# Ledger of designs, part 20: VH-VL binders against Acid phosphatase 1 (APS1)

Target 1, 240 residues: Acid phosphatase 1 (APS1), of Solanum lycopersicum (Tomato) (Lycopersicon esculentum) (p27061)
Amino acid sequence: TENLNSHVFPRPLIIEYPEKQLRDELKCTTWRFVVETNNLSPWKTIPEECADYVKEYMVGPGYKMEIDRVSDEAGEYAKSVDLGDDGRDVWIFDVDETLLSNLPYYSDHRYGLEVFDDVEFDKWVENGTAPALGSSLKLYQEVLKLGFKVFLLTGRSERHRSVTVENLMNAGFHDWHKLILRGSDDHGKTATTYKSERRNAMVEEGFRIVGNSGDQWSDLLGSSMSYRSFKLPNPMYYIL
Below, E stands for the ipSAE of ESMFold2; O stands for the ipSAE of OpenDDE; V2 stands for 0.75 times the mean of E and O plus 0.25 times the DockQ between their complexes.

## First folded at step 13 (VH-VL; framework fv_cixutumumab)

Design s6 (from s1 with heavy chain Y102W, light chain R28K; at its last look DockQ between E and O 0.61; V2 from the best seeds 0.00; counts 0 for: pae E 8.4 > 2)
Fold by OpenDDE, look of step 14:
Structure s6 (fold): chain C 240 residues (1-240), chain A 122 residues (1-122), chain B 108 residues (1-108)
Amino acid sequence: as target 1 above (240 residues)
Amino acid sequence: EVQLVQSGAEVKKPGSSVKVSCKASGGTFSRYAISWVRQAPGQGLEWMGGIIPFFGTANYAQKFQGRVTITADKSTSTAYMELSSLRSEDTAVYYCARVSGWDYGRYPFDYWGKGTTVTVSS
Amino acid sequence: SSELTQDPAVSVALGQTVRITCQGDSLKSYYANWYQQKPGQAPILVIYGKNNRPSGIPDRFSGSSSGNTASLTITGAQAEDEADYYCNSRDSSDNHVVFGGGTKLTVL
């Protein structure tokens, strides 16, 4: 029996961050935690001191890893469900920061630090060049393959239907059952109310909402909630 | 084709229990719920309760609470309804029905068994 | 406990239109499902949700709702439509299922 007490192990190299930087990081990671867990709601803009943190998160490996993980778990859940024989099992996807990434836009607008500019964002949307979130595309394809009907439920306006369709298709998304955008009657409604009403309509048509993927709690909460929901991270903005 | 096959007719004495089975075939089982509905001679439909086999959770109408037990066996795609302390008023045709969702309070009963006649007589 | 009420009996002439109505508080929030039952047979779903017909149900059957009421309409009644019709919906108080009392439809 070797006496383990006789061996001195080298201390691992520890890279220390400046104390101030560490403190700010902890503040911002805590902030992100409470917003992503819906403990802080509503909020308007990211904290000024967290601008760099959010940027680093969004363009660094953290955001991607979390998106990948959520999508993987969603995929496993989708596989575990026995679908009905009537073709009425539905998976709902949001569009913005769920299927399509608006990161190119927000990279020019300080990642949520700036007050939202609807005019500038509309211009971006009208370009129709938003890239796909890779893991979401994978999940999207998987649920289609499994036999789910896919509903796209977005807060975008009906006036942007064509460009949204084009963008989605160019990004690799195909064969959705229905794309739902905000009509004139939906103006003024909160996202939660709007999306709840749309989900209610699905249920009344006989569909079963088995999965729901979105980056906002307003995508997931309300009435006719999915059997299981998947919250994608988005620390850049909050939609009520 | 989806079918619900129920067990045969039963004749029971007052105070006894009856257990009716409902086997689903021709489709999936776990995605749906099963409801039990009875109909006394010349009367309307009466919901007794339901079960979500996927979760194993059952709900009962208040009238039958404590006297009815609904169970399901996922391995055999079979649901069961047991009614105890039988009385003459329990004489009825008992139907099982598939509910096209887990929210059996909202979703329709899209497939029905042919019914099981239970007669309670002294 | 929520209740659904139906007229016990209605009549319609062959080829004419008839509406069977279900009334109850739960119908303010939820749609009714409609079932047809002929003597000695199990009920058959004919309308569900807002206005959905299962496969095999003729298009002369339709559903509607208003306020605390739901209605099944048969446009161009056929002799074979003579049956009992039941509505059901969610019990808003108990989160259970409630059936209407049923309506006997006679085709004249």
Scores: ipSAE 0.687, ipTM 0.874, lowest interface PAE 0.9, mean pLDDT 94
Fold by ESMFold2, look of step 13:
Order: structure tokens, then C-alpha cells, then sequence
Structure s6 (fold): chain C 240 residues (1-240), chain A 122 residues (1-122), chain B 108 residues (1-108)
């Protein structure tokens, strides 16, 4: 029974969802939350019942809003840090799903519902046409302007170096200090081990790793961790 | 040029406290950590603890836990070390040092103060 | 907790090469930093990380590490190199610092 006094102050518009639709949405939002908080590992594909959810998240405003929020927080942190006087303060960026979007590839592969096909993905990489993530490009430019040295640390193979450089340049990324790719010595390593070893080398050279932006926990965890790490969302795939 | 200027020598009675200051100049204060290291006569270097001014967090060596307090004032670029319940064995030179990062053991102490002599006598 | 062990004294003839060693479990995971201290003076940094030399430190100073051991090498030792040398590193359990006991280098 409605309260007759509520007519003095009109009620806000409320759109009621069917119970089944709300329950299905909650299943997928909670799945994405536990994925992004590193509570599900390892996993190979998104749940079939969440395929529409993931697509709408990735192509709609949700993904962009979350990327923007993480990048804005990283930018505020970067501005808050007084740089040292030796030019050895570093910001690390991953490449895939951090600076460059592979969404065009994944849109043809059901946004993570299909088991990863490394042969077809390598063909996509060799096109050199991945677009920039806009908020990441903005952060990238800001940290350079603030005086950080920028390292790009990617799980891509050295065999893709030239096309990766071309893609990054065409997407608007310039003036990185060093681009680090997997070499022959990195064969068989997990991403966590590989990225940890390359960060160890940076610290050995006297660099201070002040910020680290990546879409995978393997980009951020391990040894020689950044003073502050920034995890970008990516529910389409998991890397160990 | 980065300089760490420490407060002057102190003569103290057992059971009292001492507070040593360390003013940084010529560099970025909040970006670096500050460590405190002491050296008793004829002895080696002993880490007492440090502070990261950016976070305001201090760490203390187990031996000094409960007796040492380390603070920093970003507005004056000054770190402080206070040691309480002084004993004659606390007679030492007390150094502050800048750490070139926020992990005291991985980054070098790249600039040192000249030291503050504290003498604890009966 | 771990400790860093240094020989208390080492001698070298003028112009010869000397190694000063620092041993400890922490050095399996972390590099050592090296400090020179002359009588009545504050320590100064001479080598950090694997083999990084601060500006103003002569190129005769170098560092190395293997297993649980870090070494400071002085090639062509000069009389002015006579000093106490300390290593330090991270305590393996905490964000703490451990110093070696120091090595008195005598140049003969």
C-alpha cells in the first residue's frame, strides 16, 4: 500500500528489472569482480552465460569508465610524487590491454569465449593496427611531461619488435626510454617470472620503479614491485 | 649539492632522552627516505631505523623498538631521531643518511650527515 | 634474520688488486651496497647494486656478486684507499637494513 503523503515530494523514476535478469547480471558482475581481484586463477575462457555481459562491458561505456578511473588515479599519484634529482624515476607500462587495445581482435573471437589461438593472435599483432587506449595515452604523456623515464615491458616476443614499435608510434606513443620484449632467454617463463626478472634488472641499474600500469596481475606482482601499481580491467583473458 | 646538516653534540645523563635533527638541502626531501645509523667508539655501523617522509611511515630496528622515535617535517625538510632511556652504551656518533629510494636495504645511502656525537655520562 | 660477515682486516700492496668480501643469506636475493669510512669522517658510498659507481668514485672501484657473497674490488690500490669498508643490504625478512662488521683495509 502506497504512502499518500509521497505526492508532496514526487518519487524518482524507478525502472524495475525482472528477477531473472537481475540474477543473471549479478552472476556476471560478481564473476568479473573476483576475476579482477585475482581470486580466480588460472582460467582459460569467460563463462558462456556471461558472453553478452562481457561484450556489452567491453564495447559500451563500462570498460572505458573503469580505464578512465584507474588512469586518473595513476595521474594524481604521479603528480603527487616529487621526482629525484638523478633522472632515475621510472614508470612501467605493459603494452597489450594497457597502451594498445586488442579489442578488434577479441571482437572477432567472442570477447574471450574462444580458447586463445596464438597463431591467429600473432597475425593480428603483425598487422600493427591496434588502437591506443585513450586514457592510457593521456597518462603516458603526463608521466613523460612530469619527468619520469618510461619503460615499456611486454610479454610480446622480440620477433614482433619492429611492428610493435611501428604500432606504438602510429598510435601516438613516443619517447619511451626502453621497450623490453621477451627474448630467447625468456622461453618457458611465466609472465610473473619474466616481468619480475626485468624489473630486477632495472633496480640493479639504479632505477626506482615508482609507478607500474598493467592489465594483468602478472604485470604487477613478483619481485621489485613498483612503489605504486595500477591494475587496468581486462576480463577477456588471464595470464599467469 | 645535496647536504644533510645535523644538530650539534649532546652530553646527556643516563635515563634521559636526546633528539637529533637532520635538515636536508639541495635535493628533494619527501622523495627520498632518511635512515639513522649510529657508531659507538671503535665499533661498526648500526642501523637504527628510518622514515619515508612521503608516507610519513617509520621503521625501527628491533634492538631500538620502544626507545626510538623517528619523525619528519616536510615543511622544513627536517628529520628527527629521538632516543629515550639513555644508557652509557648509547654513547656514539649518530648519522642521518639519505636513501636513494623507499626500500632502505636495496637503495644506497647516497648522502650522509657529518654525525652528531652523543655522550651519555654518569 | 640474517647477518653480513666481513673479514675484519685485509692488506694490499700499493698498486695491487684487493677484494673485500661480504657474505650472508640476504645476498642470495639482494645486492650489497659498499661504503668507505676514513677516521673521523662520515661514510661515503663507493659501489651500489651489482656494480654501480656514484659520480666522483674512481673507476678502480668495482663490485660483483655470486651466490651469497658480494665483493668490492679495488684495482691498483692507492694510499688514499686505506679505510674501513662496510657492506649493507636488505634484511631478508623486513624492510630493514643489515650492515657487515666492517673490513679495515691497510695499503702497504
Amino acid sequence: as target 1 above (240 residues)
Amino acid sequence: EVQLVQSGAEVKKPGSSVKVSCKASGGTFSRYAISWVRQAPGQGLEWMGGIIPFFGTANYAQKFQGRVTITADKSTSTAYMELSSLRSEDTAVYYCARVSGWDYGRYPFDYWGKGTTVTVSS
Amino acid sequence: SSELTQDPAVSVALGQTVRITCQGDSLKSYYANWYQQKPGQAPILVIYGKNNRPSGIPDRFSGSSSGNTASLTITGAQAEDEADYYCNSRDSSDNHVVFGGGTKLTVL
Scores: ipSAE 0.026, ipTM 0.617, lowest interface PAE 8.1, mean pLDDT 89
ESMFold2 (binder alone), look of step 13: mean pLDDT 91; pTM 0.943
OpenDDE, look of step 13: ipSAE 0.637; ipTM 0.853
ESMFold2, look of step 14: ipSAE 0.012; ipTM 0.595
ESMFold2 (binder alone), look of step 14: mean pLDDT 91; pTM 0.944

## First folded at step 14 (VH-VL; framework fv_cixutumumab)

Design t1 (from s6 with light chain N33Y; at its last look DockQ between E and O 0.72; V2 from the best seeds 0.00; counts 0 for: pae E 9.3 > 2)
Fold by OpenDDE, look of step 14:
Structure t1 (fold): chain C 240 residues (1-240), chain A 122 residues (1-122), chain B 108 residues (1-108)
Amino acid sequence: as target 1 above (240 residues)
Amino acid sequence: EVQLVQSGAEVKKPGSSVKVSCKASGGTFSRYAISWVRQAPGQGLEWMGGIIPFFGTANYAQKFQGRVTITADKSTSTAYMELSSLRSEDTAVYYCARVSGWDYGRYPFDYWGKGTTVTVSS
Amino acid sequence: SSELTQDPAVSVALGQTVRITCQGDSLKSYYAYWYQQKPGQAPILVIYGKNNRPSGIPDRFSGSSSGNTASLTITGAQAEDEADYYCNSRDSSDNHVVFGGGTKLTVL
């Protein structure tokens, strides 16, 4: 019985293109999966082959739907919590890609394909024109209404406090309890360390970190972790 | 106003057990922990253990491991401390205190019960 | 188990300032909490965190920390401040709570 299984028939060219495209898409979706689940860490730039994928994701319905879903779940959780009688229940928000979108900037910088440029990004920040993430604004207002104290904990420098405040206010964010930026003593620390230290201080002051929303794992992980954390998607860049 | 109401004084024989209750009112119960602290006559405060009613998990000081049981009933907002194999040295005022968080060591005891006197005598 | 040590007794003249100190390794990493206890009464929280006072606690009470020490300071001691003062903090090794031995404050 001649094992007829040895004849590898070449795949028709017509089927090769869709399969290749599908494969490439799967590669990039898989990449995003491992990135967002913190299975790939650290990473510097998005893969070259995923440039179009990331762009389409960020400007398309996928990014918005995922942010909406995460925010909705966060909102439901917030509603389910019986707040203490002392007003010490806290919700922490990151700023970049959490409350404010820097997508206008990254649209001009290939959505994370380029190596991060501190100077150019600072110029963008100094413009104070970053738009709000709508779902995050909704959640923000909801948690305030519920009685949470809101802490804004960002990796931005203290030198940008004024412009950040103005931007946040213009974007519709108000009545935060405290806005925390990086001081001179925080320079050189990883985001994880920096934010952990700040959370530790909050806990020592008697605050209960009930919720924490951020687009980076460095916003969420470390010490004094929130009772529940909510990871917003961000496949454009990674902060250690 | 937050209040912690403790059960009444107890007189026990050596070798017996005592169970003290602490009912919380005037605030939420699930967002806080309850700690038990005792004070022997003329002595200082001694942490015995605590419970997070929300989780039902209790922690005990090493000294009391195996002899103390701390429980909580969320439906009645009541915490309990049971101490077994009582000794004369267990004669003390037993306090329950609310911890303003779930980490006993990182949050203060912001409200205290009036204490329950437990006397162990033959 | 980590220990917190306090002086057993201190005195202060009426209207003067007194500092009660708590010492222990855990205080390098964690804040101390301070309680006032009068005879026949339950303890009352007077200072927590860096320097926070619960509602109803006079502003003459303040807290500070340095190295492995924490201090409760009463600026302008009043007669009613005569009491036992206890510090507590986290036991860093066991993640439990530890109390200091207490300090009896006499107001002269």
Scores: ipSAE 0.350, ipTM 0.742, lowest interface PAE 1.8, mean pLDDT 93
Fold by ESMFold2, look of step 14:
Structure t1 (fold): chain C 240 residues (1-240), chain A 122 residues (1-122), chain B 108 residues (1-108)
Amino acid sequence: as target 1 above (240 residues)
Amino acid sequence: EVQLVQSGAEVKKPGSSVKVSCKASGGTFSRYAISWVRQAPGQGLEWMGGIIPFFGTANYAQKFQGRVTITADKSTSTAYMELSSLRSEDTAVYYCARVSGWDYGRYPFDYWGKGTTVTVSS
Amino acid sequence: SSELTQDPAVSVALGQTVRITCQGDSLKSYYAYWYQQKPGQAPILVIYGKNNRPSGIPDRFSGSSSGNTASLTITGAQAEDEADYYCNSRDSSDNHVVFGGGTKLTVL
């Protein structure tokens, strides 16, 4: 009726859930907390019982709000830093799930429920059509404007340099100072080892690694760590 | 051009303290660390500690922990080293040096002050 | 704290090549940085990183590293190269610095 606020019809705006459904949702939010705090042993697929949760998180507002907050915090830090006069202050970005989104690929592979298939992923990469993560593009442009050198440090192979450059430029990224990909001598290294060795080389050349943005702990941990690191969420996959 | 200007020579009695200044010009004071290194007569260089002025964080070599205080004033681009409970073994030249990054052991000391002679005698 | 060991003194004939050595466990993971000090003067940086020279340092100065040992090499030593030479490096455990004891180079 027209009197929706009467004592006969108190209708709360809160959607109520059965107890079992609430418990299942808490299980998956708990799992994602453990993932993002780096508390799981190496893993290859998301839990099957959390597949719907991960899909809703990734395609809904949750993922976007969280990557936006991480990028905003990184931007505030970057503005707070007084740069040196020698042009040797750098910001490092990973590429996949940091600057470029592979969500179109993962939407066809059940958002991390399928075991990773590097042959099929390489076909996706070779299309060169991954969209930008919007708040990461904003941060990227801001750190360039502030005077940082920008180094892109990715686990992608050197064989994909040309398509990676084309994809980045079409997605709106320009004017990076270095793009570092895995070469033949990096075969068999963990991402942590590979990225640590490249950061060691930067430090030995006299660069100061002021900020580092990445979606994997392997992007951020190891030797020659940045002074500040900014971890973007990614519950779809794990890289060692 | 980067320049580090230190305060003048000091003569001190045992048990007193000394505070040496290091004024930086050129470059960006807050983006580098300042280290303090001393050298007793006829002896080698000895790292005492340093400060990162941007964060105000100081690090001290274990030998000097409890006796040394290192500070910085960003508004004057000046770092200070204070050594307390002086004894004759503290007679030395005290240098400040700019470190070209925030990890004192992974970046060079690229500019040095001329040193401040501190003599401790009765 | 880690220790860096240098020979206290070395000699070289004018125009000849000399190698000054620095040893320590930290050098397995970190480079040594080399400083020249003349009597009554502050040290100056001569070598950093793998083999980098600051501007103004002659190319007769070079650095190398292998295992736990770093070396400063002066090719074609000149009279003005007579000085004390110090290495330093990172303490292996934290954000601290250690210096070697210094090497007095005499050019004959």
Scores: ipSAE 0.011, ipTM 0.571, lowest interface PAE 9.3, mean pLDDT 89
ESMFold2 (binder alone), look of step 14: mean pLDDT 90; pTM 0.933

Design t2 (from s6 with heavy chain G27Y; at its last look DockQ between E and O 0.57; V2 from the best seeds 0.00; counts 0 for: pae E 13.9 > 2)
Fold by OpenDDE, look of step 14:
Structure t2 (fold): chain C 240 residues (1-240), chain A 122 residues (1-122), chain B 108 residues (1-108)
Amino acid sequence: as target 1 above (240 residues)
Amino acid sequence: EVQLVQSGAEVKKPGSSVKVSCKASGYTFSRYAISWVRQAPGQGLEWMGGIIPFFGTANYAQKFQGRVTITADKSTSTAYMELSSLRSEDTAVYYCARVSGWDYGRYPFDYWGKGTTVTVSS
Amino acid sequence: SSELTQDPAVSVALGQTVRITCQGDSLKSYYANWYQQKPGQAPILVIYGKNNRPSGIPDRFSGSSSGNTASLTITGAQAEDEADYYCNSRDSSDNHVVFGGGTKLTVL
């Protein structure tokens, strides 16, 4: 019985290309999975080999579908909660990549492949032209309608309060209870610490954090965590 | 007006069980936790446990673990505290209290029932 | 488990200021809530959080905190303020509620 197994026919190169592409896609999909589930942290930039993947994800239907799904689930949860009679039920929203999209900026900066440039980003913020995330706006309006107090808790600097307010209003966001930005005393704190402290202050004032929406784990984790948190996808950057 | 109406006084034998009820009104029952606190004659306040009606989840002080059961009926807006294997030391006034949130470990008890006297005697 | 300690008794002259203090490790991280209890009555919340006063509570009642302590202050004590005062807070270790032993306030 001639062991016919000895002739390892080399796989034609034509079959290798799709397989390689699939493999690369799987690598990047896996990478996105671990970063979004907070299994990989911290990280600075997206992997170079995943540049195209992240771009395609952010501008393609995948990002939108995931944002829509998360917002829908958040909305259902919001509806399911019987609010207290004291007006102390709170929903927290982050701003960047939560209510406002900085995708126009990141489209010019390789979707997180480049090292973050504070100066350039500040210029972008100062333009006040960030568009709304549609599904987030819908959720925002829904929770207001339900009777939640809305707190906006962002890592942006207090120096950008005016432009942030204008941007939010122009994007369709109104009637928040409070907008919280980083003050001088907050400089040097991690986002987790900063936002935890702010949430603690809310609770100490008698508010109940019922929902919390953010694109970063640093928006959601720490002290005074929400009863339920909703993590929006963001594979472009990570904030500790 | 927020009201917590508790069941009447109980006299029990050692080894028996007692179940105290707390009917809530004047607010959304599911949105606020209920805590149970007892006070022995001439003694201080002692937290026994609490429940979040919305979730139906209860937590107990370690001292009462295995002996106390706290439940809530959202349909009737009533919380219950059952204490088994009663001892003379369990003689106390038992209070239900509304917690101004779901975190009964952190939020204050802003409304209290009038208390239920439970006497354990042979 | 975390414990909260209070002085068993304090006194204050009518119209004077008195501070009742609660001490415990949990107070490093959490605010205390304060309750007033008169004989034969259920406790009443008088102060919670940083310095929040429920409706109906006179403004002479105030709360403060420092380190591992929380304090209830009555500025201008009235005769009706004579009562037992209890603090409670979160048990940081077990995520349970812990009460102080109570302080009997006598108004002279």
Scores: ipSAE 0.574, ipTM 0.823, lowest interface PAE 1.0, mean pLDDT 93
Fold by ESMFold2, look of step 14:
Structure t2 (fold): chain C 240 residues (1-240), chain A 122 residues (1-122), chain B 108 residues (1-108)
Amino acid sequence: as target 1 above (240 residues)
Amino acid sequence: EVQLVQSGAEVKKPGSSVKVSCKASGYTFSRYAISWVRQAPGQGLEWMGGIIPFFGTANYAQKFQGRVTITADKSTSTAYMELSSLRSEDTAVYYCARVSGWDYGRYPFDYWGKGTTVTVSS
Amino acid sequence: SSELTQDPAVSVALGQTVRITCQGDSLKSYYANWYQQKPGQAPILVIYGKNNRPSGIPDRFSGSSSGNTASLTITGAQAEDEADYYCNSRDSSDNHVVFGGGTKLTVL
């Protein structure tokens, strides 16, 4: 079964890559691993040397395969849950990089290499043209059919409510129970604090948070955590 | 109709053990935690611990760590609480309660068993 | 302190309004749940979270929360409301459950 040729091995040209090239290629895969396992925080931009890696990951099959796998696992979990008869079982979705893709915006901003510009991002949001993440739309539709109440919990500002609703509906999302955005009283809060306080309010209103889908650890961690959480990959930016 | 049916009263000697059962019906057993709460005569309610049947994970109040064992049998929808090394101070009514979720501090105890009287006397 | 403090006894005249309070440091961060217990019976849930009332609990029962204090209010007390009332919440020190000592409500 082994086809070793001793005349060829061991020679550098046959089995070895240049040490610098190998080191540089592995830097970015290693960096993304620690990003997604919540071991690099806080950070503002992707490493310059990983710009091509992140672009290829985001526009190629890697990103799509990973978000599809997360949504498929969430769907299998949702189907396994026996819902109560009181209509109080909830699935929470984040919006950005969870239901709607801002990849068109980030492709114009070097996939996270540029420091976040809230003015330019707000202009993009006001276009109302972010596409759906396809497997997230499928999961969204499935949890609705299974009988979950769906809450949308986003870090977007309340001033963007109308365009966010229009974008979501045009992207195929309908029939959510509640859309929660940051109000003026949420100014200065970390996303973890903001999201936790909103989840606390859901529980205090008598809801059980069964599933939670989000691209940031701030969507998933904190108080009133869901029974099961599903983290979508996003190496382009980090939200505290 | 949610019901929690507990085993009958027990009279025990100091130093022995007691195992109380709590049979659930009318809901999906694995989806809700079960808490155990005791009440000594003339005293208030005291949380002992609980179990999340879906995960099989039991949690215990620090006071009872090492003396209490809480288990669940999903196939019979039954939770059990065993308290060892009984003392006269363990004379109490022992309740099982359904938690309306998996986090004992965040979700209320929405359905209670009728209680099991355990009397520890020499 | 993670303890929940309740007055041991409160009286109310039939048809009048009474407030039962529950105080503790954990209530700065978490809401309380309220349970009614009549003699010889198991507790029943009457109010949970900020002001949620389970099905079958009369609308004369309500809850409120401010600072480190939660309150259970009965606005038109009936003879059948005579009972012990317990609050519970998260124990901020170990993330488990703490109960208040209970309040005996007497309806005169």
Scores: ipSAE 0.005, ipTM 0.486, lowest interface PAE 13.9, mean pLDDT 87
ESMFold2 (binder alone), look of step 14: mean pLDDT 92; pTM 0.950

